# Ledger of designs, part 31: VHH binders against Enoyl-CoA delta isomerase 1, mitochondrial (ECI1)

Target 1, 258 residues: Enoyl-CoA delta isomerase 1, mitochondrial (ECI1), of Homo sapiens (Human) (p42126)
Amino acid sequence: QRVLVEPDAGAGVAVMKFKNPPVNSLSLEFLTELVISLEKLENDKSFRGVILTSDRPGVFSAGLDLTEMCGRSPAHYAGYWKAVQELWLRLYQSNLVLVSAINGACPAGGCLVALTCDYRILADNPRYCIGLNETQLGIIAPFWLKDTLENTIGHRAAERALQLGLLFPPAEALQVGIVDQVVPEEQVQSTALSAIAQWMAIPDHARQLTKAMMRKATASRLVTQRDADVQNFVSFISKDSIQKSLQMYLERLKEEKG
Short names: E, the ipSAE of ESMFold2; O, the ipSAE of OpenDDE; V2, 0.75 times the mean of E and O plus 0.25 times the DockQ between their complexes.

## First folded at step 9 (VHH; framework vhh_ozoralizumab_d1)

Design x1 (from w1 with S54E; at its last look DockQ between E and O 0.72; V2 from the best seeds 0.00; counts 0 for: pae E 2.4 > 2)
Fold by ESMFold2, look of step 9:
Structure x1 (fold): chain B 258 residues (1-258), chain A 123 residues (1-123)
Amino acid sequence: as target 1 above (258 residues)
Amino acid sequence: EVQLVESGGGLVQPGGSLRLSCAASGFTFSRYVMYWVRQAPGKGLEWVSEITGEGYLTRYPDSVKGRFTISRDNAKNTLYLQMNSLRPEDTAVYYCAKDKGYSSGRDYGMDVRGQGTLVTVSS
């Protein structure tokens, strides 16, 4: 099981823990379990909020699983990207209050997940950086992820961060606004529980309609372009030069880790 | 009132195929994760497949992966299971189930309501 759900129906809150060894890479199987678990929680009226966090020490999620993008068929790439889109759409448009309790490193696809949440709490450890660093790998963030970052930290900060592939350590993450709170590691879970209670104190209907109004334009841009976005990804990732670069990068990771 | 009606079972030789159907009513079908489960004679329920409400994502245990395909037609409120390369070990009564969520505290989150459909795989 890659997603552990710890329900507290009395409080109306569930904790969703990522457990995909070694670093919570967003494999197709892990993406699928995340979407299914979220859908089950959304359809259970006992729950009004979910805390997303990691069961893996030192990492929230390392991001997209590069083995899903290398040495596979175009059909596999299409299926993989559809799963990535589905996770983002489900999280971004969820009626649940979503709080990310970021208890480890949060680059790339991990930051994608965190940015969909209503509130982000980052552990105060300088090794736990958050950001969208895809350009440093020669990969372009999709337009809907660019929109998500821009909506969170503003146009100029997002423009600079994406072009440079910035990862923000805790103090800078708080200053730029990519996270809402930074606390000592041992306080991350209790802070998340306190935060989600505050969000849930707002009447559900008004809060949910307001969130939907604020997010509809961004979500609709992807919904109306899903197939084109998939075709663009498949075309890009299938290029021989990109495949060779991915193979070399994966091999370097093996050599560095021993 | 939630209703689930399974059909399409029968006798088939090893290596054969069957397509099961589940007609759903009494709830907003497209909102819910749906399952196929099976019960071999004298055994407990075994999870066979799982599909999201919109039908985009599916899961299978290793015992059926590559041989079985779950799908749904939300316009017809119908769930399907395409079963290929059938083996004698697949012999069971097959049920569809609606997701019960995490707060039920009873059976593993699958709401079985129909009478099921018998699949027998033998020569």
Scores: ipSAE 0.498, ipTM 0.796, lowest interface PAE 2.4, mean pLDDT 91
Fold by OpenDDE, look of step 9:
Formats: sequence, C-alpha cells, structure tokens
Structure x1 (fold): chain B 258 residues (1-258), chain A 123 residues (1-123)
Amino acid sequence: as target 1 above (258 residues)
Amino acid sequence: EVQLVESGGGLVQPGGSLRLSCAASGFTFSRYVMYWVRQAPGKGLEWVSEITGEGYLTRYPDSVKGRFTISRDNAKNTLYLQMNSLRPEDTAVYYCAKDKGYSSGRDYGMDVRGQGTLVTVSS
C-alpha cells in the first residue's frame, strides 16, 4: 500500500499520506492509488477536506518516476502520461478542500501535486525546496502545469522560475507565493488541520463553484487537448537524446546509492 | 435503489477468454469507483480489479494482472471485465461492486454487489 489514508469522519477530514519508498516517486502504480483514493474520498459524504502529506519526513515527493519514462515502449509512455494527466485533473478540479502539508523536499512532480491543492504549508527546513526544475534536466513543463504555476505565483514569476528551473527554499517559496505558510516542521500537520478547517467553514456549494470558475479554463485546455498532450510527451520522451540523458541520470543515481 | 446485474459467465476451457458485463442503476455511475470481485468455492471474497469513475485508471492484483482488463461505458452504465488466458483457478462466481468511500477503512471499499455470474474454467 503506497497511500495511507487516515480518515477522521467526525472532523470531515482525511489525511492522505504518501508511502512509496524511497522518495515517493510518482510511479504508475502510485499515481493510480492516489487517484483511486481521492475518488473514494470524494464519494464519501463524510469528508469535505483532504490533507496531502508524506509518511516519510524529508521528502514530500521527488516527482515523476524516471524509470517509467526510460527504456520503455511508447505505449507505456502514453499510459504513464495519461495517469499523470488524470492525477492532475482530479486534484486540480477536486470538490474537496485540498491542503498540502509539505514535510519534505517537493521538486518537479511533487510540486505538481502541491500546486493542485487549495493551500500549501511548507516545513521551515532549508533542505526542503519546492519548485519545477524540469529545465535543469532539459525537460519542459507541460502547458497545463505551466498554467498552474502561473495561476499560483503570477506570469512573470512563473516565467522566471520555469526557465531557470528554480527550487525555492522555504523563505523564498513564501516570498514568491508558491506556498502559503512556512512553519516549524513539528507544526506542519497541526497548521494544516487549522487551515483546512478555515476552508471547510465556507459553504461547499459557493466554494466549489468559485474554485471551478477559477480553474475551469486551465483544466478545460488539457481536457480538450488530452490526446495531443500525450502525443507530445511521447514524442519528446522517446527522443534518443532524451532517453540517453535519462539513462545516464538513472545510472548515476544507482552509483550514488551504492 | 442501487442495483447491479452481472452477466456473461459460463464454461470455458483453459486458455480461453470471456467477457463479463455489469449493468448498474440507482446511482450516478460515473462518479464511483467500481470493482470486480470473485469467490471461489470454499474460499473468501477476492478482489479482482478496480476502475476509476471516468475509467482512466485501473488496478489489478498480481493474480490476474496482464490477463484481465476492467473497463466501463458510463453512457450505458455498464462495467466490463475482459478475461483472457483463463486458468482453472479463475473458476468462481464473479461480482461487480460499487465503492462506498473510505468509511470502511478498506482498500477496496465495496458497497453493493450484484447476484454474481459463474465462471467455470475446465478442460
């Protein structure tokens, strides 16, 4: 089990803990479990809010699983990217209040997950950075992720952050607005509970419709271009130069662990 | 009232294929995770597959992974299970089931299930 769900029906809140060692990489299986878990919670009227956090302190999520994008068939790449799209769509358009309790490093795909939430709390640890660093690896963010970041921190800030592939430590993350609060590590969970209660105090109908209005344009762009986006990803990731780079990186990681 | 009606079961030889259907009514079908489960004679209920509301993501246990495919047509309120490379150990009554949310605390929080359809794999 890669996703640990701790429900508190009395409070109307569930805590979803990432438990996919070693670094909560977003493997296909993990992505699927996340989406399924979310749908289950959405269909349970006992719940109005979800806190996303890591079961392992130090890492929220290291991002996409590179092994899913290297040395596989184009069909596999397509399936994997569809899963990524689905996770983003489900999180981004969720009628639940989603709060990220970011208790570890949050790069790339981890940041993707965090950016879909309504509110983000980051632990005050200089080792915990959040951002989209794809460009540092020669990879471009998909347009819907770009839009998500832009909607969060503004066009200029997003433009700079994406081009430079910036990872923000807590102070800078707060300053640029990619997270909403920075708190001591031991207060992350309690702060998340307090925050989600504030959001849940708003009438659901009004909140949900407002959220939909704010996010509809971005979500609709992906929905209408879902297949094209998959094709673009497959075409890109299948390039020999990209595959070589990914392979080298994976080998390097193995050497460092050994 | 939630209703689930399975069909498509029968006798098949090892290595054969079979497609099960489940007609759903009484709830917003597309909003719920759906399951296939099975019960072999003398054994407990076993999870076979699950699919998200819109049908984009699926999961299988290792016992059927690569052989079974769950799908759904939300316009028809119908759940499907394509079973290929069937084995004698796949012999069971197969049920479709609706998810009830996380209140149950189970990984597959199934609520209502149908009457089932018998699948017999035998030479």
Scores: ipSAE 0.270, ipTM 0.683, lowest interface PAE 2.3, mean pLDDT 93
ESMFold2 (binder alone), look of step 9: mean pLDDT 82; pTM 0.831

Design x2 (from w1 with S54D; at its last look DockQ between E and O 0.70; V2 from the best seeds 0.00; counts 0 for: pae O 3.0 > 2)
Fold by OpenDDE, look of step 9:
Structure x2 (fold): chain B 258 residues (1-258), chain A 123 residues (1-123)
Amino acid sequence: as target 1 above (258 residues)
Amino acid sequence: EVQLVESGGGLVQPGGSLRLSCAASGFTFSRYVMYWVRQAPGKGLEWVSEITGDGYLTRYPDSVKGRFTISRDNAKNTLYLQMNSLRPEDTAVYYCAKDKGYSSGRDYGMDVRGQGTLVTVSS
């Protein structure tokens, strides 16, 4: 089990804890478990809010699983990216209040997950950075992720952040607006509970429709371009130069762990 | 009232294929994760596959991964299980099951399942 769900029906809140060692990489199976867990909660009228957090100390999520994108078939790449799209769509359009309790490093795909939430709380630890650093690896963010970041921190800030592939420590993350609060690490969970209660105090119908109105354009753009986006990803990731780079990086990671 | 009706079971030789169907009614089918589970003679209930409400994501246990494919047609309120490369150990009564929320505290919590359909894999 890679996702631990701790339901509190009395409070109307569930805590989803990422437990996919070693660094909560978004493997295909992990992505699927996340989507399924979320769907189950959405179909349970006992729940109105979900807190996303990590069960792994020091890491929220390291991002996409590179092993899913290296040395595989084009069909596998397509399936993997489809799952990434699905997770984003489900989180971004969720009728539940989603709060990220970011208690560890949150780069790339981790940041993707966090950005889909309604509210983000980051632990005040200089080792915990959040951002989209794809460009540092020679990779461009998909347009729907770009739009998500832009919708969060504004066009200019997003433009700079994406081009430079910036990872923001807590102080800068708060300043740029990629997170909403920075609190001591031991207060992250309690702060998330307080925050989600504030959001849940709003009538669901009004809140949900407003959220949908705010996010519809971005979500619809992906939905209408879903196949094309998958094809673009497959074409890109399948390039020999990209595969070589990924392979080299994976080998380096193995050496560092060994 | 939630109703699930399985069909498509039968006798098949090892290596053969079979497609099961499940007709669902009494609930908004597209909103719920659906499951296939099976029970072999003398054994407990085994999870076989699951699929999201919209049908985009699926999961399988290692025992059937690569051989079985779960799918759904939400317009027809129907769940499917394509079974390929069948083995004698796949012999069981197969059930379609509806998911329930986390109110029960269970992961993979199943609500209602049908009467089942028998699949026999034998030479």
Scores: ipSAE 0.177, ipTM 0.626, lowest interface PAE 3.0, mean pLDDT 93
Fold by ESMFold2, look of step 9:
Structure x2 (fold): chain B 258 residues (1-258), chain A 123 residues (1-123)
Amino acid sequence: as target 1 above (258 residues)
Amino acid sequence: EVQLVESGGGLVQPGGSLRLSCAASGFTFSRYVMYWVRQAPGKGLEWVSEITGDGYLTRYPDSVKGRFTISRDNAKNTLYLQMNSLRPEDTAVYYCAKDKGYSSGRDYGMDVRGQGTLVTVSS
């Protein structure tokens, strides 16, 4: 099991803990468990909000699983990217209040998940960061991730961050607005509980309809272009130069024991 | 009221195939995660697959991955399990189940309602 759900039906809140060792990489199996767990919670009337957090020390999620993107068939790459799109769409359009309790490093695909949430809390630890650093790997963030970041921190900050592949430490993350709150590491979970209670104090229908209205254009842009986005990913990731770079990076990771 | 009726079981040789069906009624079928579970002689219930409400994503334990395929036809309110490369250890009563939610218990809400369908794999 890669997703641990700790329900508190009396409070109307569930904590969804990421447990995909070693670093919560978004493998195809982990993506699938996330979507299914979210669907189960959305269909359970006992819950109005979900806190997303990590069961792994020091990392919220390290991002996309590079083993899914290297040495595989084009059909595998297509299936993988479809699952990535599905997770984003389900999270981004969820009627649940979503709060990220970011208790560790949150690069790339971890930031993808965090950006879908209504509220983001980052632990005040200099070793932690959040951002979309794909360009530093020679990879282009998909347009719907660019849109999501732009909607969160504004055009100019997003333009700069994406081109440079910036990862924001806690103080800078708060200043640029990619997270809503930075608190001592031991207070992240209690702060998330307080935040989600405040969001849930708003009448459900009005809050949910407002969220849907604000997010409709961005979500629809992906929905209408899913196939093209998949083909763009498959074409890009299949390039010989990209595959070689991924092989070298994965070999480096295998030499590490952590 | 929720009703789940399994069918399609039978006797099959090792290496053979069977397709199970589950007719669902009493709820909005397309809204819910659905499961197949099985109970081998003398054993407890074992999860063998799950599928999202729209059928888009599926999961399997390692014991059946690559051999079993869950699917659904939401227009017919029917869940399927295609079982290939069957082994004697796949012998069990197979049940479909509706997701019941996390507030329902430690098994996280697998709602088994039917009598199941027996699959026997032997020479």
Scores: ipSAE 0.584, ipTM 0.832, lowest interface PAE 2.1, mean pLDDT 91
ESMFold2 (binder alone), look of step 9: mean pLDDT 84; pTM 0.845

Design x3 (from w1 with L57F; at its last look DockQ between E and O 0.84; V2 from the best seeds 0.79)
Fold by ESMFold2, look of step 9:
Structure x3 (fold): chain B 258 residues (1-258), chain A 123 residues (1-123)
Amino acid sequence: as target 1 above (258 residues)
Amino acid sequence: EVQLVESGGGLVQPGGSLRLSCAASGFTFSRYVMYWVRQAPGKGLEWVSEITGSGYFTRYPDSVKGRFTISRDNAKNTLYLQMNSLRPEDTAVYYCAKDKGYSSGRDYGMDVRGQGTLVTVSS
């Protein structure tokens, strides 16, 4: 089990804890469990909000699983990217209040997940960070993730952050607006509960329709270009130079195990 | 009222194939996670597969992975289980189930409503 759901039906809130060792990478199996768990909660009338967090303090999610992107067939890359798109669409358009309680490092695909939420709380630990650092790895964030960051922190800040591949420590994350609150580690859960209660004080129907209206343009841009986005990913990741870079990076990760 | 009607079971030899069907009514079928579960003689319920409302994501335990395929036809409100390379240990009554979420307090949250369909795998 890679997603632990701790329900509190009386409060109308569930906590989804990420448990995909070692670093909550977005493997195909983890993506699958995330979407299934989210769908079950969306269809359970007892729940109005979900807190996303890690079962392992120190790492929220390290991002995309490079083993899904290296040494595989083009069909596998297409299937994997479709799954990534599906997770993002489901989270981004969810009828639930989503609050991320970011109790660890949140680069790249971890930030993808966090940016879909209605509210983001980052633990005040100087070793933690959040951001889209794909360009540091020679990779380009997909247009729909660029759109999401731009919608969150504004065009100028997003343009700089993406080009430099910035990862924001807590104080800078708060200043730039990529997170909404920074609190001591021991207060992250209670702060998430307080935030989700504030959002749930709004009548569900009006809140959900407003969120859908605000997010429709960004979501529709991916939906109408979904196949093209998959082919762009497959073409890029299949390049010999990219595959060799990924292989080298994976070899470094093997050498660090011990 | 939620109704789930399983069919397609029978007697097959080891290595054979069967396709199970589950006709669903009384709810918006396309919105719900669906399951196949089974109960072998003298055993409790065992999760066999699950599928999202859209049909895009599926999960299986190791015991059936690669041999069984869950699918759905949302236009016909029908859930399927294609069972290949059948083994004697697959012998069980098979049920489909609708997800009923986490509010019941149960780990699996599966709403089994039908009589099931018996699959017997023996030489």
Scores: ipSAE 0.670, ipTM 0.866, lowest interface PAE 1.4, mean pLDDT 92
Fold by OpenDDE, look of step 9:
Structure x3 (fold): chain B 258 residues (1-258), chain A 123 residues (1-123)
Amino acid sequence: as target 1 above (258 residues)
Amino acid sequence: EVQLVESGGGLVQPGGSLRLSCAASGFTFSRYVMYWVRQAPGKGLEWVSEITGSGYFTRYPDSVKGRFTISRDNAKNTLYLQMNSLRPEDTAVYYCAKDKGYSSGRDYGMDVRGQGTLVTVSS
């Protein structure tokens, strides 16, 4: 089990803990468990909010699983990207209140997950950075992720952050607005519970419709261009130069672990 | 009222294939995680497969992984189970079930299930 769900029906809240060693990479299996768990909670009237957090020390999520994007068939790449799109769509458009309790590093795909939430709390640890650093690896963020970041921190800030591939430590993350609170690490969970209670105090219908209204344009763009986006990803990731770079990086990671 | 009606069961030889269907009514089908479960003679209920409302995500136990494929047609309110490479140990009554959520305390919170359809794998 890569996702641990701790339901509290009395409180109307479930805590979803990422438990995908070593660094909660978004493998296809992990993505599957996340979405299934989320939908189960969405269909249970006992729950109105979900806290996303990590069960792995020091890391929220390291992002996409590079092994899913290297040395595989184009069909595999397409399937994987469709899964990533679907994860984003499900999280971004969830009728549940989603709060990220970010208790570790949160780059790239980890940040993607966090950005879909309604509220983000980051542990005050200088080792924990959040952001989209794709450009540092020669990769461009998809337009729907760009829009998500833009909707969160504004156009100018997003433009700078994406071009430079910035990872924000807690102080800067709060300043730029990519997270909503920075608290001591030991207070992250309790703060998340307090925050989610505030959100759940709002009538569900009004909250949900407002959220849908705010996010409809961005979500609709992806839905309308879903196939094109997949094709773009496959074309990009399949390039020999990109595959070589990914392979080298993976080999380097293996050496560092050994 | 939630109704689920399974069909497609029958006798098949080992190594054969079979496709089960489940017609759903009485709820918004596309919103719910759906399951296939089975019960062999003298055994308890076993989870066989699950699928998200959209159909993009599926999950299987090791016992059927690579052989069974769950799918759905939300326009037809129908759930499917394609079973390939069938084995004698796959003999069971197969049920489709609707998700109930986590309030029951179960990871696979199955709610209503149909009458079932019998699958017999025998030479």
Scores: ipSAE 0.867, ipTM 0.926, lowest interface PAE 0.5, mean pLDDT 95
ESMFold2 (binder alone), look of step 9: mean pLDDT 83; pTM 0.844

Design x4 (from w1 with R106K D107Y Y108S; at its last look DockQ between E and O 0.79; V2 from the best seeds 0.71)
Fold by OpenDDE, look of step 9:
Structure x4 (fold): chain B 258 residues (1-258), chain A 123 residues (1-123)
Amino acid sequence: as target 1 above (258 residues)
Amino acid sequence: EVQLVESGGGLVQPGGSLRLSCAASGFTFSRYVMYWVRQAPGKGLEWVSEITGSGYLTRYPDSVKGRFTISRDNAKNTLYLQMNSLRPEDTAVYYCAKDKGYSSGKYSGMDVRGQGTLVTVSS
């Protein structure tokens, strides 16, 4: 299993730990397992909150799996992107309280996951950065992800962050508002438990409806434009220049590991 | 009361195709992960496919991956299994099942399943 679920029905909380070596890349299988795990928890009345965290040292999630977007068929790209859309939609619109206990690096797709949560806690380690760095790779963030970031840190800050592809260390992440707390690494989990308890103290119906109201516009835009967004992605990712860039990057990664 | 009724089973030659259906009632169908499972003669229950409530994400074991496709119509409260390139080893009673969620610190897996439908792959 790529997702370790540790339920505490007594507390009404489950901890989902990412365990997809080496760096919790969001492969199709991994993100599918995430969504399925979440849905199962949503259908169990014993649970009201979920903490997302990593079981891999030093990394929350490295983001999308580049191997899913390089050297494959257009049909594969379409399928993969549909899955990414679904992951975002399910997390972003979840009736559960979602708290990210970010205990490692959190770039790109990792940040996507974190941004869907209601609350984010980042370990105070200078090696752990969070942000959307797609532009550094020549990739454009989808509009629904852009909106998610904008809704989190504001239009101007998001505009700058996305264009420059910024990855924020803990201090700056807190300052810009992309995370809600920065705590010592050994306190991340306990802080998450305390935070989620605060959220769960709110009546579920009122909380859930408010969340839905706040997120409806962004979610609805993707839902109504799902196919168009997929087509745009496929068209973009299939470009020779983009494929070459991705291939070169993958090769560099292999060399660094080898 | 949760009810699941499978249909579509029958005799088919190796390499043939078959489409199973499962009519669901007694619960909010679109909210639940659904499964197909099968039981061959003398063998235990085997997981065959899984699909999210929305129908957008699916999983398969290696034994059927690339040959079987699970889908659902939430407006009709119906689950489907398209089976292509059938093999003799696919012979079994096929069941649709509803997800139960978590219990006892782990996946509880499948809840209620139907009466099943027999699929026989033979020359």
Scores: ipSAE 0.714, ipTM 0.876, lowest interface PAE 0.7, mean pLDDT 94
Fold by ESMFold2, look of step 9:
Structure x4 (fold): chain B 258 residues (1-258), chain A 123 residues (1-123)
Amino acid sequence: as target 1 above (258 residues)
Amino acid sequence: EVQLVESGGGLVQPGGSLRLSCAASGFTFSRYVMYWVRQAPGKGLEWVSEITGSGYLTRYPDSVKGRFTISRDNAKNTLYLQMNSLRPEDTAVYYCAKDKGYSSGKYSGMDVRGQGTLVTVSS
């Protein structure tokens, strides 16, 4: 089990805790459990909101699992990217209030998850940075993730952040607007509960239709281009130079873990 | 009212294949996580697969991974289980189920409604 669901049906809130050791990498299995758990909560009338958080100390999610992107078949890469797209689409268009309680480092695919939420709370710890740092690995963020960041922090800040592969420490994250609140680490969970109650005070139907209206154009761009986006990813990740770079990075990670 | 009707079971030899079907009605089929579960003689229910409403993502226990494939056709309101490389231990009554959510605890529930379809793997 990689996703722990702690329901509070009386409050209409569930906490989804990420538990994919060591760093909540978005493996195919973890992506699958996330989407399935979210779908189950969306279809359970007892729940109006979900808090996304980590069960792993120091990390919300380290992002995409590079072992899914290295030394595999093109069919595997396609399946993996479809799962990444599915997670983003389901989170971004969810009828639930989504609050991210970011109790650890949140780079790359972790930031992808956080950016889909309605509200983001980051622990005030300088080691807990948030951002889309793919360009520092020689990887380009997909257009729908660029759109998500741009919609959150504006064009100029997103343009700068993506080109430089910036990770924002808490004060800077708050200032640029990539998170909505920064609180002491021990207050992240209670702050998330207060925030989600505030959002749920809005009548569900009106809030949900407003969210759908605001997000329709961005979501539709991926939906209409989904197969092409998969093929672009498979083509890119299959390049020999990219595979060599990923293998070298993975070997460095093994040395650190050993 | 939710209705789930399983079919496609039968007697097969070890190594054989079967494809099970589940006809669904009484709910918006494409919205729900669906399951296959099975009950071997003298045993409790065992989860054998689940699939998202869209059909894009699937999960399996280790006991059937690589041999069983869940799929769905949302236009026909039908769930499928392709079972390959069947073994005697796969002998069971197979049921499809609709997800019931988390309201009763931290594990989601499965709504088993039909009589199931018997799969017997024997030489």
Scores: ipSAE 0.656, ipTM 0.861, lowest interface PAE 1.4, mean pLDDT 92
ESMFold2 (binder alone), look of step 9: mean pLDDT 84; pTM 0.846

